VH-VL binders against q10491r548to677. Designs and how they scored, part 1

All scores and structures are predictions.

Target 1, 130 residues: q10491r548to677
Amino acid sequence: KVFKLGILIQNEKVRKDRLLSNREVGVILTSSQLMFFKNVYWISGLLDQLEDFKRSHSFSPCYFSPHLTSLSADYIIPLSDLVAYGDGSRIENELYSFSVKQKNQRTHVFSVTNVDELNDWLVKINFVST
Positions, changes and structure headers below are counted from each chain's first letter, unless a header gives other numbers; antibody chains are not in Kabat numbers.
ipSAE, averaged over its two directions, is called F for ESMFold2-Fast, E for ESMFold2 and O for OpenDDE. V2 adds 0.75 times the mean of E and O to 0.25 times the DockQ between the complexes of E and O.
[cut] stands for letters that were removed.

## First folded at step 1 (VH-VL)

Design e01 (framework fv_enfortumab)
Fold by ESMFold2-Fast, scan of step 1:
Formats: C-alpha cells, sequence, structure tokens
Structure e01 (fold): chain C 130 residues (1-130), chain A 123 residues (1-123), chain B 107 residues (1-107)
C-alpha cells in the first residue's frame, strides 16, 4: 500500500565537493520502504492519477495501490532504519527543509514548497517507520 | 506544433461577467500546468492564475482572488477563466501560457503563449 | 510578494550595439528567473530560463547572468528584429511577478 507519493527537492553536494545540487526526485512511501526515482515525469503521472482518483471516489490510502513490483527505484531506504525530522524552518526561495536519517548511516536532506507538505511527510514517514 | 488559442474576450460593463477559453493542441495537455497572464493597454505583464496538470492546485493574484475562477478540462484539451465582478482595472489582453515544467519546484517558466484575447471593461 | 525592478525603462540603440538590461528582485530568488521578448501586438516569446539557460531556437547573441537579487540580459550585437520590449520574471514563488519591462528602441 502507498501512504504518500510526491516530488521532493534533493539537496546534496556533488561527488567532487563542489556546488550543492538541488534536483527534483520522485518519492513513494510504502508500508516498508521509501523509494526514490530520478524520473520525475513518471511520478508526476502517478500524482495526477491519485488526485483524479480522490475527486472521483472517496479516497483511502489502502485502496490506491499501484503495481510497484514493475518499478525500478534508483534508491531504496528501509523504514525500520529511518527517522524523519525538521523544524519547518525556511531556507532561501521559500523552501522548507527536512532530513531523513538511516540508523548509523548518512543523512539525506529534502525540501518542499510549503509547511503543510513538510509536516505531512514528517508525520507519515515517522508513523510508518514505527 | 504546440498551439494555444484564446477566445471569449469582448466588451463588458463594470460588474459584468465573461468566460475566457484556451484551446490547446500539439502536446499532451493533461501533463502540463497552465497559467493566465494579462497585459493592460500600454502596461507590462501581470500574472493572473495558475492551475496544476490535474487541476488540484490553483493559485490567484490578489487582485483577482474571489472574482476569477480558473479551471481545465483535460478530456477536451481546454483551459478556462471565469471572470466575475469585472472592474475597469481588468481591461487587458489575456494570454494563456504553458509551464515549461509539468511538476514541482521548477514550474513558472512560460515556454508557449497563445495570441491573446482582448477584454475591455467600460461603461 | 517579490517585486521585480527593471532598468532602464527604455534604451535607444543602433544595429550592432551591445545592449544590457538589468533586473533586481526585492528578495533572493536564487537563479529562478526567466526573460521574455515582446514585439508590438504580439504575445511574449520565451528567451531564457534559470537566469542563464538559453531556450532552444533563441539566437546565441542573447545571454543571461546573475543570481540572488541582481540579473542581467545582454544582446551582444543588436539586430533589426531585436527591437522589442524585454521582461524579466521571477519563478521562485507565487505570486509570480514580472519586471516593468525595458523597451529597446531604434536610435
Amino acid sequence: as target 1 above (130 residues)
Amino acid sequence: EVQLVESGGGLVQPGGSLRLSCAASGFTFSTYSMNWVRQAPGKGLEWVSYISSSGSTIYYADSVKGRFTISRDNAKNSLSLQMNSLRDEDTAVYYCARDRYSSGWYRGYFDYWGQGTTVTVSS
Amino acid sequence: DIQMTQSPSSVSASVGDRVTITCRASQGISSWLAWYQQKPGKAPKFLIYAASSLQSGVPSRFSGSGSGTDFTLTISSLQPEDFATYYCQQANSFPLTFGGGTKVEIK
């Protein structure tokens, strides 16, 4: 089952420690993992399907379950090792950042364009990861 | 060839209503966010409204908020702007414009524009 | 709201001249800036996005630079078809806002 689907702005340094890169990344939050996709065009199609489904039917996350086994994620983080945190603080360009940290592993930083989206990601990731 | 064609402009009295339409062709309309931008006679460009590809996210300029309603029909490849309680200050050429990016943070670049439709609000 | 200020409001130039137009944002917008060209009676034409990226099909004599609050559009060797009004626009946040325009006029 899918808990949340969206596009996040990934804030990471390039390999050579040069300029910090900001790029869009597709994200699917399931009951067991966070799946990341470089192809945001495909994810935006799914987002449109989800919004259309909400308008046509009474939506529940348990009833929107695309065939995820046909998907090849570029990166996967298991939820048992994951905690999301943030403080709703702005960064420049009216972005709100939050971090996800794997136990004993690197921290990933993402941004969203509004505080409601920030809080929704934090609540859902932490809920499913427990 | 990407084309956007506006229609529905005309002369209307203050307090009146008008509905603008934009017919899209040459691209997959349902995957692009759309905007309305206007230009008063002899003045610069003013952004009016935004609608996401699915129609779920909508934004308005403060000057039109509560009076104008943006909508789209993806099955018909059309964008609409319902304008109510029109004022003299709404007199302008209205353009529909396509966002270069269909998703996320990178929206807000207008790569294709229609020819415009003229709205005149006068007593 | 982010205010966009363009200068000059008009510039008189001759074919072959180098023309520079500036755009200033009231707050930081990183590189989220576009430039448009508009000829009388016509819709605007998309020229540049992300402050410095030239749209496909736009002549290489057009270039953009800047980041944060100060931005510049340069036409390296003005051609007859370049006499037009130019607008900057911030794409950082809603509401989207345009500069007041710079009219490039024949000297």
Scores: ipSAE 0.000, ipTM 0.537, lowest interface PAE 12.8, mean pLDDT 79

Design e02 (framework fv_enfortumab)
Fold by ESMFold2-Fast, scan of step 1:
Structure e02 (fold): chain C 130 residues (1-130), chain A 123 residues (1-123), chain B 107 residues (1-107)
Amino acid sequence: as target 1 above (130 residues)
Amino acid sequence: EVQLVESGGGLVQPGGSLRLSCAASGFTFSSYEMNWVRQAPGKGLEWVSYISSSGRTIYYADSVKGRFTISRDNAKNSLSLQMNSLRDEDTAVYYCARGGRYYDFWSGPFDYWGQGTTVTVSS
Amino acid sequence: DIQMTQSPSSVSASVGDRVTITCRASQGISSWLAWYQQKPGKAPKFLIYAASTLQSGVPSRFSGSGSGTDFTLTISSLQPEDFATYYCQQANSFPYTFGGGTKVEIK
């Protein structure tokens, strides 16, 4: 099952409140893992399909379930021992940041453009990782 | 051009200490993650330690944890490894290696390596 | 910790031969694998990242393939300067781990 998919801004480094490097990445949150795609068009295509599905099936009990068998993620983080957290800080241009950390691994920092998206990612990642 | 030059290796008694240094030039040192990798005589490569570009995130191999301390001085373009309580099994060539920038979470491979500095721990 | 197993540990080959080296991870590492070449008395040289992406300046006779747990490095037509030890390395998670190395030696 896919719990959430989207495009995040990946923050490589932060110098005070200035980004040294940032890049859009595609992200799929499943029941067992976070999948990352450097080619965001893979995710944008799925997002478009999801939007089209919702419009076509607004009154149906059917759930959108994309076929993931042939997908090749650039990077995968298993959800075991993974936590997502935000410290309330903002990054350059009013971006909202949050971090994800798996035991004994580097902390990954992401940002989004609004607080509702930040809270949705935090809630869903922590819910599924539990 | 990119250069990494190690120094500080030598012969030391078991239980002794050494401080290794790596002088970086030809790139913006403060923008790159740095690593130490070692190789015992006739053996393969063993990762020793990692330090993030800011110095805030640090990782060690279990074999050196609690004995070695990695640090960096971005103003001086230098990386250091303080080695305490040295053991015979720490005998190796120590390489300074740069984590390359490829727009990913791990900052890519070790794209540049120094020439290495030899550490011999012997009674 | 992720264990990296290389095979063979050594291979004897002649100039012009096709050489294949394999590397197996004890768990899935996606494409987060690098290959290095080391000549006697020298520091390792970066060859390939992301399992198949060749570093600038590395000859096209080198290629990498694989994903997940099984990876290969291929030298399509061995040259005299290619006699060296080759190492794979996973960059998926800490601690970073290397394979045991494969020595490509003259037959």
Scores: ipSAE 0.000, ipTM 0.521, lowest interface PAE 12.9, mean pLDDT 80

Design e03 (framework fv_enfortumab)
Fold by ESMFold2-Fast, scan of step 1:
Structure e03 (fold): chain C 130 residues (1-130), chain A 122 residues (1-122), chain B 107 residues (1-107)
Amino acid sequence: as target 1 above (130 residues)
Amino acid sequence: EVQLVESGGGLVQPGGSLRLSCAASGFTFSSYSMNWVRQAPGKGLEWVSYISKSSSTIYYADSVKGRFTISRDNAKNSLSLQMNSLRDEDTAVYYCARVKYYGSGRYYFDYWGQGTTVTVSS
Amino acid sequence: DIQMTQSPSSVSASVGDRVTITCRASQDISSWLAWYQQKPGKAPKFLIYAASSLQSGVPSRFSGSGSGTDFTLTISSLQPEDFATYYCQQANSFPRTFGGGTKVEIK
């Protein structure tokens, strides 16, 4: 049920190459939703656990399913009619930005620190949303 | 057997600096995330800092953020904590602890060193 | 941050006694709780993980129970080597937080 898990930088306000607000948010991409968590420490812990799991199951690729009954997303975006897009533009010459938008809804802007992560998020979000 | 040995503690005046080290042996150090945990005299345990296997993820307790820096050298099987701008409330025994995955998406501090004492006093 | 509250802060007991220590989390942590034993002048020792699973080498007189926000550590028949301070720790999220400790003292 989980396609990608990570930490994104949520952009509230951008002025000509200047980022006024950049808060980290935990993100889980599932088959139906993008789930956002203010507790980035928890998501970071899950990422470490996933790496430990992969190391322990190198020849037995089991599905890694974190126990989500003890958490509540702070915000959820349904994947219906959702499109992720970006062009590799830079914020403060350090961050790569991309946008996520549903038809007739607000645009959410996020940043990552490298282009490979940017492309991975774009591909996976658009793949699952279609 | 798994062993963690801390060193570098001592007496320092407020505003001073100390560098703590933790020497790991008996396991593949590069395969484990590590923590520093401290305990003030007569008080309970307080988590200080976390570092992932590759140093890609690092976290600090709010009380030490900006003053302490955690690092590791996987080639030397060592963990370090650089402590700057020390305060009286940093007086504690500092333990290094190993993080190990115990299934079901969670992990715990399974092995601890014996600790090294840091005293901040004028 | 998740706050962990232990009770009692200390208990006086005799060898052979049943000792019960409780730990309460400020929010639901499922079963993601560990117990540690610390003897005077020594480092903490890992006892129990996932609320109820004994670490290898830990005597069966130790048991843990609970889920959600309320957890208990029980020593069914206290032995001389069990006099120590016991700490609970939540493993649900960062920062990792510990209870204040429960000191089990000789009566």
Scores: ipSAE 0.000, ipTM 0.527, lowest interface PAE 15.3, mean pLDDT 79

Design e04 (framework fv_enfortumab)
Fold by ESMFold2-Fast, scan of step 1:
Structure e04 (fold): chain C 130 residues (1-130), chain A 124 residues (1-124), chain B 107 residues (1-107)
Amino acid sequence: as target 1 above (130 residues)
Amino acid sequence: EVQLVESGGGLVQPGGSLRLSCAASGFTFSDYSMNWVRQAPGKGLEWVSYISSSGSYIYYADSVKGRFTISRDNAKNSLSLQMNSLRDEDTAVYYCARDLEYDSSGYYEYFDYWGQGTTVTVSS
Amino acid sequence: DIQMTQSPSSVSASVGDRVTITCRASQGISSYLAWYQQKPGKAPKFLIYAASSLQSGVPSRFSGSGSGTDFTLTISSLQPEDFATYYCQQADSFPYTFGGGTKVEIK
């Protein structure tokens, strides 16, 4: 099951209170993994399909369930013992940052353009993680 | 082979508008972020604007915020810069530039390919 | 904004000379720095990324070094085709900023 998909700005390091902008990455949150894609174009297409689906099904309760079999992610983070955290503070160019970390592994830092997206990612990642 | 070709430059009056275009070929345009960089006569390089591969993230230099709008059409392999409320200090050669793609050592944001430039002159 | 200061603004050199150009950032940028070469009437050409990584096809006489705030571009043995203006650029954060340029001229 896909819980969330989107495009994030992946930042490699935090410097003081600033994040270094890097590249856009496509992200899919499933029940077991965070999947990362360097090519964000097809995820933009999926987001457009999701938005169209919501518009078309505004009066009926149903789930958007894309068929994602045979996908090959560039990078995968298992959700076991994973924590996502952030404080909603504004950073460089009005971006909001959050971090994800597994025990004894490196911290990954991401940025989003608004606080609602920040909170949605944090809630959903922590909900599905152990 | 990678090629970027700018067009749309010309002479325009102060307060006028002009639209620049950049035609991309030889690579998958939708996989790369793009930039506009300008150079005033006899001066150095000045970054103008950035647009991400999806078009979701856009940044501008303070000198052009509110006046310039960057956009892209991935189906047509084209990048655009709509320039409004032009001033004499906007006179420059405008370059379209592609960001370096991710490699095995990590992500980099550098201008690995440039177009030949298109000249914008703002005068009375 | 991160200010990039290049020195010298111009240097006169002869073929075969070792040329050193410096670039200083107003704050730490790790290794997020690129170097470009621009010949008169032409678009800039990408030379070096990540402060020290040479772009494919660029002659080995070009090298970059430095990290944090202080960076150097070196041309170990200047060739006739190397007479050009060189620019550094920080890629640490928006807005992207360039140095003022260093013109390498014939003595």
Scores: ipSAE 0.007, ipTM 0.569, lowest interface PAE 9.6, mean pLDDT 80

Design e05 (framework fv_enfortumab)
Fold by ESMFold2-Fast, scan of step 1:
Structure e05 (fold): chain C 130 residues (1-130), chain A 122 residues (1-122), chain B 107 residues (1-107)
Amino acid sequence: as target 1 above (130 residues)
Amino acid sequence: EVQLVESGGGLVQPGGSLRLSCAASGFTFSSYWMNWVRQAPGKGLEWVSYISSDSSTIYYADSVKGRFTISRDNAKNSLSLQMNSLRDEDTAVYYCARELWFGELPDYFDYWGQGTTVTVSS
Amino acid sequence: DIQMTQSPSSVSASVGDRVTITCRASQGISSWLAWYQQKPGKAPKFLIYAASSLQSGVPSRFSGSGSGTDFTLTISSLQPEDFATYYCQQANSYPLTFGGGTKVEIK
């Protein structure tokens, strides 16, 4: 089952020795993992289709996701031992950032343009990861 | 689809030089960090060097420091390894490898070329 | 340098068998470990990263586990195409280092 899909801004170092890079990534949150996609256009298309479907049909989101079961992500983070948290920090005072960390692994930092999206990602990730 | 094709290997005597090339296609080469990894006959894998997407960051294994030089040409989608003062122990298949993209993830190699053979022998 | 030790160096197995390969780091590497598959005469293929994350397109019969110094790669039901040499790689610090390899060969 898909719980949320969207586009995030990845605020991470390009390797270990460079300044933070900002890059858009497509994200799908399922019951077991976070799936990341370099092809933001594909995810954008899915978002448009999902919104159109919801407006034209009185079905729950679970009826929409049949084409997502065979997805091939560019990167996957399992939800086991995963925590998402926002520490109130902002990237250059214009984006709202939050962190995702698995036990004994590096922290990934993402940002969104508004606080409502920040809170929605945090609530949904932590809900399904626990 | 992603392709990496190495060339430039051959037979050379100790103290000689060779230049390896890797032609990349099927992805935005200028966005990826690139690596050279080698494998001696019948042995395991050994990391040799990396170069960042813009060439600002470069690192070498101690065994090749001062002798090998990694470089790239983003306009031509190519990666190179200039090998000088070659030794018998440099005999190996040399692979170019693309680094997995995703922020602060450590150095993993998601795509590899077919390899080019370098033999250093008198 | 961080030394990576794989065991066994080779294992004979039959199609349908569960195969477990271990990899031990000489110091703690958190979960900074990848697994690769290499068939004779071919380049390595990326299987698993961050100890347990399966690379896109890799069959679900492959799984990885572990943290710190001890790691395992498991193939739950060996298929004919799985006969290959498997390598672990630590990404905790430079230089990057690989295990010696484990050859999975037909019984």
Scores: ipSAE 0.012, ipTM 0.552, lowest interface PAE 8.5, mean pLDDT 81

Design e06 (framework fv_enfortumab)
Fold by ESMFold2-Fast, scan of step 1:
Structure e06 (fold): chain C 130 residues (1-130), chain A 122 residues (1-122), chain B 107 residues (1-107)
Amino acid sequence: as target 1 above (130 residues)
Amino acid sequence: EVQLVESGGGLVQPGGSLRLSCAASGFTFSSYGMNWVRQAPGKGLEWVSYISSSGSYIYYADSVKGRFTISRDNAKNSLSLQMNSLRDEDTAVYYCARHPYRYGSLDAFDIWGQGTTVTVSS
Amino acid sequence: DIQMTQSPSSVSASVGDRVTITCRASQGISNWLAWYQQKPGKAPKFLIYAASSLQSGVPSRFSGSGSGTDFTLTISSLQPEDFATYYCQQANSFPWTFGGGTKVEIK
């Protein structure tokens, strides 16, 4: 089951002697994990397909299962002991940032372009994370 | 029309100083990170320095660290590069370039100025 | 730092020829590669992003391909206005680094 698909901007941890590296990453939130894809083109196509299905009322979960199971994520974060949080802080006064933290693992920082997307990611990640 | 215009280049002796300026127009300057990129005569491109949209994050290439200072004035839509202790190897055309903070953008340079020439003689 | 090796350093070709420029990264950079075109006396122009996506307004004769460490820029049918030096740039990690450039000369 897929709860949310989207494209996030991944930000590497900043040091005073390093630049922020902004890169797009495709993200699929399932019932058990966050899957990350460097191939943003594929995720963009999948998002378009979902919007078309919403309009036609022909959407079927079966069309997602074979597609998702045939893919190799570049990164996977299990939802066990995961929390997503944001304090309204912004990256470069343009992007809204949020973090995901799993027990005994490093914090991952992502950003989105608006507060509604930020809140949607936070609510859905924490909702399915158990 | 999105435009970046550099100024302040010239001829200096080794050990001298110059201050470059970049005037931005046609976009919300305060929403973008900015870069300086240089090109020595007949050579390729070299990234020099970056400043974030807020000015909170500033980074330099190792070759200029400690000698160059990047700054910006968002109220005046201007970017500056103070160059001290100049060396022969700093001779180049210096470009002002925009770094977009937009969903769907790469870490790249989407808008460039025409460049200003810095010549350090020895 | 990620080193970008670009080849050839120069190429001479006739109008209508297919020209291929290669770029190799010292580490895997996925598809985080940009290409720039620089005409004599002018600033670089952003040409391609994400290894294969053309910037708006760039002619369809230009195409990019590759992933990981090996990338190519192809001009399918060279035109007189394509006389320029082309640069690749890795967009994966700081510090950003450029290839050495390939000068395309039209005979």
Scores: ipSAE 0.005, ipTM 0.530, lowest interface PAE 11.9, mean pLDDT 78

Design e07 (framework fv_enfortumab)
Fold by ESMFold2-Fast, scan of step 1:
Structure e07 (fold): chain C 130 residues (1-130), chain A 120 residues (1-120), chain B 107 residues (1-107)
Amino acid sequence: as target 1 above (130 residues)
Amino acid sequence: EVQLVESGGGLVQPGGSLRLSCAASGFTFSSYAMNWVRQAPGKGLEWVSYISSSGNTIYYADSVKGRFTISRDNAKNSLSLQMNSLRDEDTAVYYCARGPYRSGWYFDLWGQGTTVTVSS
Amino acid sequence: DIQMTQSPSSVSASVGDRVTITCRASQGISRWLAWYQQKPGKAPKFLIYGASSLQSGVPSRFSGSGSGTDFTLTISSLQPEDFATYYCQQAYSFPLTFGGGTKVEIK
């Protein structure tokens, strides 16, 4: 079951003396994991499939369940003990940032271009991660 | 009118120091990160330094690390670049530039530039 | 560091010509690329961001394309005010880096 599909901006360390880079990543939030894809075209294809599914299934909430066994995520975060939070910070006053952290693991920082998308990601990740 | 105006350039001897300033007007300076970008005579653009809107995050090009210090005074709407141990290869027009813009590290506003010449 | 290579270094063109400038990144930068125009003695002018998005006030004859490592700036019908040097810039990671520039000269 897929709860949300989208494209995020990942703020990641590229080299030890460089702290930030702008990289678009495809993201799938399922009932059990958060999956990240460097190839955003895969997520674009799935977004098209989701739109087709919504037209065919005319009800809300829309649960979309593609066959994900053939998809190779570049990175997966299990939802156990996962918390997503925004501290109100903005990257250079343009991007709205939020952090994703599991207990005793490193924090991952992502950005979106508008506050509505920020809130939607935070609500959905925290809803499924309990 | 939204503007950036640089000052403080001049002629200095190798090993000398200069302090550049950039005065911002027409926008909320404290809400924007700032950069210095330079251009040697007849050459292309080279990014020099970055400072976040709060002043807490700072980056430098490897060519200037340990010699240049970027700083800002949000109460005075000003950006500074302290340049020490100047070398002949630091000779350039220095621009202050505002960025990021539209979710990327792009420079949407530039000053007119101030010329720094390092010569014996 | 991400190296940005522009070609050609200069091009001679006439008013009304289609001019194409290319920019290549040494590694994938998605669409994190900007284009700037610089006239002699002036500061650079912001033209395009996100590889293809035209900045407000920039004439529609300017367009950008590309993603990953290969990018193009096109001027569909060159005007007298377009004779300048053009620079690409990667916005993917620090240090931020520029191409060497392409000078568009009058023929």
Scores: ipSAE 0.006, ipTM 0.552, lowest interface PAE 13.4, mean pLDDT 80

Design e08 (framework fv_enfortumab)
Fold by ESMFold2-Fast, scan of step 1:
Structure e08 (fold): chain C 130 residues (1-130), chain A 125 residues (1-125), chain B 107 residues (1-107)
Amino acid sequence: as target 1 above (130 residues)
Amino acid sequence: EVQLVESGGGLVQPGGSLRLSCAASGFTFSSHSMNWVRQAPGKGLEWVSYISGSSSTIYYADSVKGRFTISRDNAKNSLSLQMNSLRDEDTAVYYCARDRGYSYGRYYYYGMDVWGQGTTVTVSS
Amino acid sequence: DIQMTQSPSSVSASVGDRVTITCRASQGISSWLAWYQQKPGKAPKFLIYAASSLQSGVPSRFSGSGSGTDFTLTISSLQPEDFATYYCQQTNSFPLTFGGGTKVEIK
């Protein structure tokens, strides 16, 4: 089951003395995990499929089931004990940031280009993880 | 027969604007993402911009970001590139290219499988 | 950005020769690589996707191989119509990037 897919801007420190680096990452939110893909080209295609599906069917994204053979996630975060939160910060006056964290694990920081997307990710991640 | 035909190229002064068009025929245009790719005289291929079938996802090369705008009209089977604040470095043949795409129930590996003949843009004083 | 480096920049060959062109990505791209052929004054022609899959209608003398960062395009027996410039392109992530091209010339 897929609840949301999209492309996020991942904020990472390469070294302690370096500024944050921004890279795009594809993300699929399922009922049990967040799956991350370096192949944002493929995720862009899935987003188009989802928009076509929604236009043809007024169904929730959870009824959308993309064909996921031959591609595995580059990184996976299980939803158990996961919380997503915004800290109100903005990056470069254009991006809205939010964090995801599991108990006793590192925090992952992501950005989106508008506040509606920020709120949608936060609501859906926290809903599924509950 | 699947084809793409570009138009709108020409001679323009630095700082000027041009609008390129690409007419698609022979396939379901709305089911494919589209690209603009350019080639400066005697140089290699440089990707310029991408737009998804629904227009929900758009990307630009850093060299054109803020100056160029990609758009599409699926009812008219057309792709456009609005080019503003043109520079000498933008002189090139501009191609529109169809991405191989995806299909509901399965996905395809990406690549630009259909190209137009190109339209020439010359930015010179 | 992922940089794509092709070698050689040009190769001189005769009809019937085996020609090998290499392409290297600055970071891992799995099998997300396409190959194109471009003749003078013409648009590029799509040859190969997913590093090794031939596009329908492309002659079987063309083949691709590789994964990760190192990729190869091979023409097993060069024909007169194969004299062209060949480009690799990564299909992994944005911005999309092309190699600098390899010109296959008559010897």
Scores: ipSAE 0.005, ipTM 0.652, lowest interface PAE 9.9, mean pLDDT 82

Design e09 (framework fv_enfortumab)
Fold by ESMFold2-Fast, scan of step 1:
Structure e09 (fold): chain C 130 residues (1-130), chain A 126 residues (1-126), chain B 107 residues (1-107)
Amino acid sequence: as target 1 above (130 residues)
Amino acid sequence: EVQLVESGGGLVQPGGSLRLSCAASGFTFSRYSMNWVRQAPGKGLEWVSYISSSGSTIYYADSVKGRFTISRDNAKNSLSLQMNSLRDEDTAVYYCARDSPTYYDILTGYSPFDYWGQGTTVTVSS
Amino acid sequence: DIQMTQSPSSVSASVGDRVTITCRASQGIGSWLAWYQQKPGKAPKFLIYAASSLQSGVPSRFSGSGSGTDFTLTISSLQPEDFATYYCQQANRFPLTFGGGTKVEIK
């Protein structure tokens, strides 16, 4: 029920007129929540394993079940009343930004290194958050 | 009020083992990631280990990987560090530290440490 | 791992002095830099987050600045209670890493 795995760059507005802080976060998008992880190395390893499995076999969710069922995120955002939006605006040289907002909650700002990844995250988050 | 109290330190010979404990009170322990940080005599701070709120995600500094085991018991509001195959370079004061809620969003889970215990001293000497 | 280099290792100062401590990251960390104060025999105390934001209850004589790789902690008018060791810490990437510390001691 994992919809997308990846690494995002989280941006923090330290002042209202600019984004001054960036942090890499590992992200798992499920049908009900966004799960965030401090250890991007762990997410990179999981993505590599997924690619290896795809090349040699059809993907089976149970292949990773011992890891995925015991997974504990550093932070979780439920997808209820959540909207992701952006126009592909560039920040921090090569980065493309988008925002995630829950009803009556703070806005979280993320970046990716290319516009195709930006669009994929926006489409998938909004699709499952309906 | 948030309190963290370490115990279990002592004198041990090289190759020996010790188990450190940290008793938490004044906050909902099961909702916070926890850390161990150490400081050798006259030296700076070194991050040792991390455990997520549920206990299922664990990380170690390369210097202790394979020798130390972090664990927690949310029903007892306690954090533990099992230290095996101790070496002279493990001599330090060991602090229990809580991830800061200083940021009000996702960045809170990735923030510095806002509360520390008093520390417990581990001396590894022959 | 991100290496944090702190300078100087120690500084002798008098009450009323302006004290500046520097911290350099081996790679860009944005503003994901915290400062701690540690007095002898005590645990560290959280002072500053996001390079320049004071933790509640911290006196206004403390200030932080910088972004990317170069950061500074300034104490504008040193008070007797400020004699301590100060540490920077990057919170940009795991593993979290600390600077070597700067001891601010009385002349």
Scores: ipSAE 0.000, ipTM 0.558, lowest interface PAE 11.0, mean pLDDT 79

